VHH binders against Cytoplasmic dynein intermediate light chain DYN3 (DYN3). Designs and how they scored, part 20

Target 1, 312 residues: Cytoplasmic dynein intermediate light chain DYN3 (DYN3), of Saccharomyces cerevisiae (q04949)
Amino acid sequence: MDNCNAWDKLLSQNESTINSTETATITAIIYSPSSKTLHQFINICFPEGSNSILDTTLINYATIGWTNDLKENYSVDVYTLIRNTDDALDLLKPFLQEHSSKVRWLILLDWTLNDQKLWLNELSYAFNKIKQLNDDNEFSVWCLNSGEILNLQRHTTVWQSVHIDFILQTLRSFCYFNDSSLFYICEDHTEEKREEAQRLKYQELLKHFCEDRDMKDHIEMVKRSEILIPKGCDSIGLIKTVDERFEPTEVKEQHFLARYMDFIPTIDKIREDRKTTSGIDLDKLYPLEVFKVNIQEELGKMFAKYRENSRI
Short names: E, the ipSAE of ESMFold2; O, the ipSAE of OpenDDE; V2, 0.75 times the mean of E and O plus 0.25 times the DockQ between their complexes.

## First folded at step 5 (VHH; framework vhh_7w1s_2)

Design t1 (from s10f with A32Y; at its last look DockQ between E and O 0.01; V2 from the best seeds 0.00; counts 0 for: pae E 8.2 > 2, placed apart)
Fold by OpenDDE, look of step 5:
Structure t1 (fold): chain B 312 residues (1-312), chain A 116 residues (1-116)
Amino acid sequence: as target 1 above (312 residues)
Amino acid sequence: QLQLVESGGGLVQAGGSMRLSCAASGTFFDYYMGWHRQAPGKQRELVAKITSGSTAYDDSVKGRFTISRDNTKNTVYLQMNSLKVEDTAVYYCAARYWGSKDYDYWGQGTQVTVSS
């Protein structure tokens, strides 16, 4: 009869290991649409030397070691989850229900996946689901490969500036009303030095986010592909400067989702345009099948990874 | 581009067992994996599929075949037990993104021959 939640069992078996880290640990969760996206994010934003043995599993664990302004070392526990089913977040339910500290959420979007039409729905679902699972959260949205925006505009007739602006305003509005940061990650591969500088910038951004620091100095809205808007740094007036087609408050309306989906180009239109930029994966637009995962197995994997990394 | 390479196969007697392997390159976890087979003069058919935590089988192989995956090795397996002559076919490893309807990537195939 010991229907003990797989998680409870795992915790009970390793109580000694979890309690030993007296150091204030920050917990972060990365919710990624793909393994590729996740790896890219890690390569860009994680500091060198991070213990990020990320295998290609649904749930992964990594640790980041940082030094704060007081030259004190602290660690961030990072859990990664790949969004491959509608109920993927449920895998973390046992963990989140038991977790007592604030969780830093990193929700990843990827411009190369060409699933922009689904972004608002996905974000809404994720945010709501997460809030239901745990009430103490800090949210951030990270759009990977934002440089692809330029490619989409240049190589397709379907993607227009109006669509890009519409999406940006939607995301800004959504993040604003959900007290979330919004970051576009654009890699500059023109020069090695520039690339390195950019990486350091994003790494610092991640660090500050995890520390829940005031990041007002990091605000940037210079290009459509380079947007950094930390929590608390946006306003309705600023958002309106992007697109006058709708009011930011409309994002809260029930019918806005439909409007969003209707306005964003469909895969069919993109296919018809036959001008597909290299790197767009049209097959990744819609989840057609929802598969249930073995929650116990996944939790076990997660815990195993946690244990392995905690020994270092 | 995901590359799939099958290994295993060969000749086996009826009632015997065989294990097929499919090594994948790239972002293996992003894909659902399946084994298909094509017998001479027949259409290619799905034999087994595996996601992150679910498996499905054709009725003809239920209870005899087991599909599994090792994400750390980027490999999908097909354990075939109680093989029958009618299982003789070229077996193909295939991959599709979880949001895709069709399999997008295919291996070269491996011949499985079950003798009476």
Scores: ipSAE 0.020, ipTM 0.277, lowest interface PAE 6.0, mean pLDDT 79
Fold by ESMFold2, look of step 5:
Structure t1 (fold): chain B 312 residues (1-312), chain A 116 residues (1-116)
Amino acid sequence: as target 1 above (312 residues)
Amino acid sequence: QLQLVESGGGLVQAGGSMRLSCAASGTFFDYYMGWHRQAPGKQRELVAKITSGSTAYDDSVKGRFTISRDNTKNTVYLQMNSLKVEDTAVYYCAARYWGSKDYDYWGQGTQVTVSS
């Protein structure tokens, strides 16, 4: 009950307008690498007040309402999941089995986590698992803190422009062949007016994505920290303009995954010197006892909140 | 486009050391750089490779060989220690563009002969 506070306040403020117009219902699932990344994403891209009801636990659920620039009302059922194991996505299966409408997937990456070497493998796993769990999906990949690109190039001898471009071409190719949008989120805190304008821009992107609206006015394919490529707006030819020798069709191949991991900088002391697709084992493991205890408690909280919110 | 020239090969006694050098005609940030070898009657095999962020070695040479690079000199090195007779081969420097499946550029090779 106490997890719906911001939603209840918003409804009470606009009770008459919401009740007098049709409200469309949307299901969105945010899959985040960490609680910090999730919190930042909500603060930047979701309407004011959303972060008070989307707690940063392993699994959470809340209903968030908004009105778009066409004065249409939406009720968004938001599920959040923190990636902690290979089978974390299976925790959503009971909710997806009750669902009959399209699910909007917001798959988060974060430039500050120093895990770019793992991104392609993690995306491949997530997309394949999601397609097994649900038939009607709308995918988007959101790379937070992309301003870190500049810091990596300025403050390391290891990160070069070619690595940044290689990641970009890889992500664009992956999203192109998986019918996904790709958004880089860069927050500028230098000036209050500019920061608010960026937040409004990203909020509009989120709303348009969730509402299945046209996003052609938001395309940015050149500024390396500010890439915005909606589904259907990229092409093999456009991807190759970054470096013509890159072959986008190879991104789905297992040999490419090994080459991707080999090329991108990392701290060698944690990884074997000879790691390839053929030589790489699953490098994520979690103790079963810890996983079991946390999951059962969090699922209980989520189910209680879901049933409560669904009776609005 | 990229030209590769090996040097440093020759005759060495078992247990000895040798350093191979591969001079490139330009910068190689865009490439996986590697050393391959071909013994008489055998297929060419990867010995060691180096990128900006990692190195990898064939199991037969791990702990004995070290690959390194000097971007200022556009040169890749292979330090070979504790050499064995079975290390006898022609050693090739190669470069593969990060988007390619095959090594695009090869040097002429340098003979390494390890005597008992």
Scores: ipSAE 0.013, ipTM 0.447, lowest interface PAE 8.2, mean pLDDT 78
ESMFold2 (binder alone), look of step 5: mean pLDDT 85; pTM 0.864

Design t2 (from s10f with T51R; at its last look DockQ between E and O 0.03; V2 from the best seeds 0.00; counts 0 for: pae E 13.9 > 2, placed apart)
Fold by ESMFold2, look of step 5:
Structure t2 (fold): chain B 312 residues (1-312), chain A 116 residues (1-116)
Amino acid sequence: as target 1 above (312 residues)
Amino acid sequence: QLQLVESGGGLVQAGGSMRLSCAASGTFFDYAMGWHRQAPGKQRELVAKIRSGSTAYDDSVKGRFTISRDNTKNTVYLQMNSLKVEDTAVYYCAARYWGSKDYDYWGQGTQVTVSS
């Protein structure tokens, strides 16, 4: 008489899955400038051990489970993509065509790559492309290694506070008008207790973003290396408090993109390397198509509001 | 309310050199600075611009003109070498805040006259 041990073992393995009676499923896509940036982001913001299941290839996929502070279980389908050409996002087309649910986009920038001159153009390209590929998106921009801001100001003659502020106002304006969150990720390695507290903070930030929860307790708009601005928490007025002369409504215009690239310090050699690695033609600018229409409407609303309230 | 004052213009023979200075009434590191010129009967045209260590020049002056700045003196310079009669114009210093599409501040101009 033969045993069906193979069947029993297979059934018991299915019982050990992390599924529960109520598990919400989240789809997240991480779009990273490099493998190193991707690994740092996962190590800081995802549960411990998440790096062991995410590969550093051009495109990767894994399922990561977590339980939030309300004891709710989530299953997160994470796709990772490292940009290398203009066509990188097209690699996701088969998946996006088959799935019509909300996709959480985690678009990474990295202060240590010395490519800040390219950031506005790269964001414009990514947002435009994603909106063409998928209708239901939740956007966020994550600027890793923002502690480099202090290093650039202290140890270089090229980077001045005005450049840091200009980038910040530009990113805040871009995110504000595109309904995106903006998060600066800064690790402080001076004290173990503070380092651990920061990782827990960023892990909770990620969970709140993915779970569509209220994020007002996570807002930071003053500390330049630690900016945390959830979708809907910024305003034109708040952005202008950094420098009143900055006009947030101009960010989407093609002539602003050229001026942004002209103002931000960088070297010609990194432009050459970036063209090869990213596949983005630096001679071709990618302005926001939808934003062009909405800016005229927003200006009209602002003028009408101030006209109505213009009293002594 | 930035004020710009040009100096250093005058008469020079063709092939000669001249340096223009533009003094600003305050800190200008958050502005793009430029030199423009206007010949009789023509529109103002950009000659040279400088931002955060990066420079650009009109094709007609490349290799002959050099723009520079001294942030401790809030001054922008235009070194003009190998001057030609065609360089005769009123030269204006201008400043543009990085978030604006047009130059917001202009000096009164300084006359440069190149004689054959």
Scores: ipSAE 0.000, ipTM 0.250, lowest interface PAE 13.9, mean pLDDT 77
Fold by OpenDDE, look of step 5:
Structure t2 (fold): chain B 312 residues (1-312), chain A 116 residues (1-116)
Amino acid sequence: as target 1 above (312 residues)
Amino acid sequence: QLQLVESGGGLVQAGGSMRLSCAASGTFFDYAMGWHRQAPGKQRELVAKIRSGSTAYDDSVKGRFTISRDNTKNTVYLQMNSLKVEDTAVYYCAARYWGSKDYDYWGQGTQVTVSS
């Protein structure tokens, strides 16, 4: 049965609508480990007044309207995908094959999910899969809730500074070799003004990323929890942590993945840690539960939203 | 802003031992720490540095000095053994962000005098 992906049919039906938009459109895809993570990202990074509120469903669509430096209006088509299965990216295959413009990829990680051990494998898989599906991509990795790093260190005996540094160096190295941006999203809830300032910063970051602008001015490497490294702003010599345990080039080695996985604490160890009082939901792992969603229905919903937003 | 306060130092005879301490304010674990010294008429030089899991020393102090840190106390130490007259200097504690090439914060320094 020719997996004529319900998506192909939907796209074919909407070809006329996609081509009729006189407005320059940018395409972004958010690949999120969970609905909660996605929702948080949207709340932080999307501008107020965005044309559509993204639902926390398996597949979703939204549009963002922005004005560039020349005072020209443009729209960003945002597709969201929850990473619940290895085949999730295949749902976008028909779309990506037909898409002729550069796709902005936002790969989300979340420090609250306690799945850090799987991050390297997941990123490697996603990046490779995406490159196979489409050859015109801009990549970015967004680590949500990076403030949790401090909590993990303070309230657990399992997490140590060496683990945090190991992960950071791994992510930096990975992103460097894959020409990807790396952003840590840390929310400061201590002061309203600070929180707002951070949000504005992250919103600007998103905007510039979508515009594929030079973001050298956004470089920030202050703390383990506060990292902004746009594409092209890192180097092998700069990839340093307080505790350096490997050379950045080792990330390319076949055995490094195993090393990474072995070194990063498991959720079981975290659960056994009696000092864990931080209220961290330890059950927030990769959604083990297959979203009991009808993929066709979800695609339909996404298409409907697309049509609705295209009329505006 | 990280504040560094050195303690210890003083007068010691050659061959003696001394331990310096540096208390840091703030998020201490995000910093790499170092001890520098400046002798009269000489330039400031790095003596010892410590990361979370590694240490490095100037050749002149290797085997004699030991740098260590206690993140629970936000303190870095310099144990100095087998002191020599040439070790006489003002010793400075310094901190740098883990991603920084330069030391960003400095203590006021503590005088170490080794007599013959």
Scores: ipSAE 0.026, ipTM 0.302, lowest interface PAE 5.2, mean pLDDT 80
ESMFold2 (binder alone), look of step 5: mean pLDDT 85; pTM 0.870

Design t3 (from s10f with S54D K101R; at its last look DockQ between E and O 0.03; V2 from the best seeds 0.00; counts 0 for: pae E 9.7 > 2, placed apart)
Fold by OpenDDE, look of step 5:
Structure t3 (fold): chain B 312 residues (1-312), chain A 116 residues (1-116)
Amino acid sequence: as target 1 above (312 residues)
Amino acid sequence: QLQLVESGGGLVQAGGSMRLSCAASGTFFDYAMGWHRQAPGKQRELVAKITSGDTAYDDSVKGRFTISRDNTKNTVYLQMNSLKVEDTAVYYCAARYWGSRDYDYWGQGTQVTVSS
């Protein structure tokens, strides 16, 4: 069975396209915990007209066309990967090993998922794995549905302010030491105009991240649910103001991981919480989605999408 | 804009107890809170601070004062026990954004007088 890895074909075609286009091409990879999360991210952050119809597949391909400040057109090749197994990143290994340009990484987290206690371990693993595969990376962590933070805190006794701050400081510390941006994405559905404004803001953020621009002007630390911390814009002192129970440097310690995991509550605890007010739809909190997919099929689909996009 | 209103101050005898309250408008959850005081002829000083339940105190009040917060009521409290004459001051409630070291919002203050 000529395991001609659909992936190899995709890579070869992509290389040819990159070489043929006079247009500067940026490569981005979105690493998402779920298809739903990915879809939401795309809906919020991708510009209108982007060919971003992503199926609920393990691997997808999309393209974004933008114009820079110099009125030059460029394109972004976006590869998406669902975090199914620890081996998911290995699917990109051939690509990353051969890729000569800087890769923009978008690591997604989602507050609607019951995986908060795993975030530090997952991020640590992903970052380390990626660094081993490719040395030229720009990292960003995007936390989706950050508005859920307030709901959890208001409607449950299990989730307390201490947990939220603990997580925030952990993520900030982690991103700080790994030269990563940290963005909380909160959708405001109260007013249509506000929602649109937020979308535009996040779209701009994505654009600037992809362009590797100085994003100091995008710093926001006003609300727990609205945190924007571009790379290089945080400090240990600032991080420490969130939670005084641990030093940011502790995130590097092996024992901290255990502490983190033990401290963060689970949805099961929430369900057992008799004091939980009827105001939270617990069904909105989902376990980590496990995909049972055929990798070859997924690669084939990705290849098909690539071909479709190349024809446009 | 966050508004802070202190209450609970007044006259108390040395050795007595007093509880201050600070009611906050707006999104109280997003702020770390602190109590400051200013005695006559002295500089304003931080007395107690509270973040996500973590507390810190000035050495002069440690063991006597307790800062707490109720997010459901948008209120921060300062329980003052074993009051001393030297605790006489105007007490200010203050709020700061998460991630900030500087307090951004201040109450008008409440007078606490401890008599001998």
Scores: ipSAE 0.116, ipTM 0.516, lowest interface PAE 2.4, mean pLDDT 82
Fold by ESMFold2, look of step 5:
Structure t3 (fold): chain B 312 residues (1-312), chain A 116 residues (1-116)
Amino acid sequence: as target 1 above (312 residues)
Amino acid sequence: QLQLVESGGGLVQAGGSMRLSCAASGTFFDYAMGWHRQAPGKQRELVAKITSGDTAYDDSVKGRFTISRDNTKNTVYLQMNSLKVEDTAVYYCAARYWGSRDYDYWGQGTQVTVSS
């Protein structure tokens, strides 16, 4: 046994950091629809300066430290993954098979991407795939830019309150049956003091989620742009209070997925244009296998960053 | 309780046009609205469906029929062009709440008869 792949070396180094007796260690994986969404999420929810360590690449790793309000120190090993045209979650399989602790999943959605029609299918695929890859998971769904809800209702003829409520009841039902938290993130950039207060609020929410702490003080089920529902705090009855005709138990059924996609409006042209940034339609010009990730190259970037992060 | 009333049916010559209307007793934004038809001796079938941003049609009527809605009048329309004898049927307007499996509300139907 005279060589190990880069993946094995990363896991070994990560375990050494985790095993510090003075600092509690947390593993978190952020699954984002885009690099912009990921960057915004880190700016809002993670300590100041975290973006300089967690740059926006297809797959990334960094260790981020924080101290909670009980003066307890945590070392958070953060993995980030951008959704692409292949099964990106499979890239995590070697890591997850060797991992010895609970993994906190932060699965991001973004109200500004105009892809709400696809959300239920993408969540269903991601949760099922993650459960196949790893047994010890703590799930959360984070819907960024939820302030866009007001913009959609006021400035389009297509989006109505019924669509917003239907999405909410669907996401709440999905999270309820998958034992997941659901958090809407709404930013207000009008004043520096309000912006800082929001960041502190969402940072505390993230810390409580990662530290497996009681989040009952954070619950918000009424303000449609600011929904905060920790795991275990929802119910079929509570979901139905938005509209009693909605049947939460149907959300896991295949026929419901088709109805969800039929009901939710979208701007299909904008969705298709997100496949390319240069105006070249990669699906038309290149075989899909061209987008396959060079695992060794991405791991090499991760190892280089891990070494830098471990310097003192 | 949503109530649906169809109108606009009757006798028309093959190749002709006709518009059906479905008046709803209230707002229907949170329902999938559809037109169904039942020809003599046949099963009821979906012809056209409209949601908040999408329409869908059975292949037999695509390009000939157009479903639309007028939210101000709480009305759904089915414009039928280039009618064929096999389009002869009772046409029903139906509504299904999106969180429900089955259609909850049906109109009484309006007869469309296409003569050769």
Scores: ipSAE 0.006, ipTM 0.414, lowest interface PAE 9.7, mean pLDDT 78
ESMFold2 (binder alone), look of step 5: mean pLDDT 85; pTM 0.864

Design t4 (from s10f with K49T K62Q; at its last look DockQ between E and O 0.01; V2 from the best seeds 0.00; counts 0 for: pae O 14.0 > 2, placed apart)
Fold by OpenDDE, look of step 5:
Structure t4 (fold): chain B 312 residues (1-312), chain A 116 residues (1-116)
Amino acid sequence: as target 1 above (312 residues)
Amino acid sequence: QLQLVESGGGLVQAGGSMRLSCAASGTFFDYAMGWHRQAPGKQRELVATITSGSTAYDDSVQGRFTISRDNTKNTVYLQMNSLKVEDTAVYYCAARYWGSKDYDYWGQGTQVTVSS
């Protein structure tokens, strides 16, 4: 019953906006792990003057107005969805089934959430589910707060460069085989002017992505925290230079998820390390093992299902 | 800040049922939720957790308790069936950010007493 309400709200918001604009409309969907992440993304990447009503609900609607190179005005309908349940994407099923145009997907990841171990499974699931719902998609993965990578490395003994590189190669490989763009968003707070310049850069990137433009000029791999790889701009050879521990094609293997999860530090280890470093009280922390739930097995099952369905 | 308020506690006979509710303020759907309990003279223990569509239970309550959430109401529930005297405790609602094992927000607790 509750899911139906979210959908109805989404529809009502859409109807109110569509009736007002005769301009060509692009549809984008942002799939975010949290509202905080979503807000941050919007603050960085949306142009000034965008109409965004984020009322901390599961589904939100926003509009962006842009002018193309031909000085023609167009609008982007942006739907936002928070990733809080496995079936969250099903809320969009009726919409996606009726939608006749290409949907631009923005899948957000956030380096501040300590869920890196789950990223591969989450992405696999999302991509597979979305493809099942609609076959006409353009995918992009956006990693927010990539500057946190440096903080993790500096303030923990658990996170090492090898982990960061492993994750990057995994994401690059995944995106490569799924014809997806990969972008790291790193805010530079050193100078106001630099912040503004960076925002403009990301806004332009979003615009070009929505327009499905060739973004070869936006390729950037300067730092571990600053990665811009538009669709079609990566190669297996380039990916391989990040980490020599595995071949990009291994991401398609059935057991790679287990390998990924084993290699990425656990939240427990991270927390223990933080306690040592920052004096965080972990007395409130209970290990998941207490529940005798084998999360790895469950995720493995999900991954297996994905492989069966996605042909990846 | 997320505020959590528990309700639904009280006295119940062994074998009985009780439903606890926890109302949350703020961005409720950004958090995984859990129920903890603390019995007299014992340490606080995790009873049940609900994440992204997944639930987990302590062995002591498996099959008897059910955790659920309603994101539209910003509420998490704990349905407790077949209650035992050993289930007597103060029950606490707690929230943790997705991907974290640490609970950052806690309710004040609600007393559950199971009589023989």
Scores: ipSAE 0.000, ipTM 0.217, lowest interface PAE 14.0, mean pLDDT 80
Fold by ESMFold2, look of step 5:
Structure t4 (fold): chain B 312 residues (1-312), chain A 116 residues (1-116)
Amino acid sequence: as target 1 above (312 residues)
Amino acid sequence: QLQLVESGGGLVQAGGSMRLSCAASGTFFDYAMGWHRQAPGKQRELVATITSGSTAYDDSVQGRFTISRDNTKNTVYLQMNSLKVEDTAVYYCAARYWGSKDYDYWGQGTQVTVSS
């Protein structure tokens, strides 16, 4: 019965009225590394059948209605976007100029893509770009297929607990300083009853995030594959409990990105088959426009100091 | 805390090869390990690094030197091929926590002398 086209839906983001006690309008944007990752996320976290109207190979839009556990009705305008080029976020420009409501960002990562070396740079670019495009943002980072952590450690000699912890401390620090939530999604397919309960759990988590509800009863900071850290619930001290040698404040520094990429393992074949693998050079680090002059100057100073110290 | 001991240095003819070893007093999987060298009257310079995820080399040794490690023996190696007189130096093994920017643990060094 719906004869509205996708463009009309994408252009109607401003509603004439918003009522939080009856039907509140929420704007959410899912930024995914792939169509497969997007499909899995929607299947896990959204109502049955949402894939048919939200899946995409580039950009899509749909309105999803739901009723929460407090019997409150919400209308969620969901944009889905695939990270297929450096400029993908620019496709959202027509929809992000001066809004009447906050935009909720669900930035997806996927443990099965073997692209963990790229994660910090991709997040830094995405967050910086989004802040340039829109002023009122609620950020979240969702790491899908975190059960892969156990497979990596069991079936390779390359992945060790120190790598998993380093990624975790890096993501937690990044999210802490960027005022973002961090959620790991781990699927357990061993039992139908457990699988159903898990789906309900993640659906409630999504609803709480989108509805700006308190999420303190969802916190999980210990189980490596099931990390759930809502915005405002982390701290430098808590991050350091994983490994005190890690310094969270250094995550903001350009030199940290090089150290991050140097330490994180990869499977070269999978990395080389990704369309984005050519962007790993230091000259292609994001965001280039903001840091270009400062980065070049600091690298020059570092190389000069290195040469000076190496002679003594 | 981590103690590093280099070995394998000595005299070698130009064009020859040799392998340096760095034995660590404990596990070093959490460290970036590096080889540095210092020629007489010159500054110490980084030669090669190895982490769990990558290796990197100074331009002057790229393609001639190979850094590797054996975590079961707590040992890092530097295979040096096609040696030049300019490679003559004391070679130091060093370790840096993977989350830190500075090398804080150093060995005593081993002399490498390349003769013409």
Scores: ipSAE 0.013, ipTM 0.507, lowest interface PAE 7.1, mean pLDDT 79
ESMFold2 (binder alone), look of step 5: mean pLDDT 86; pTM 0.870

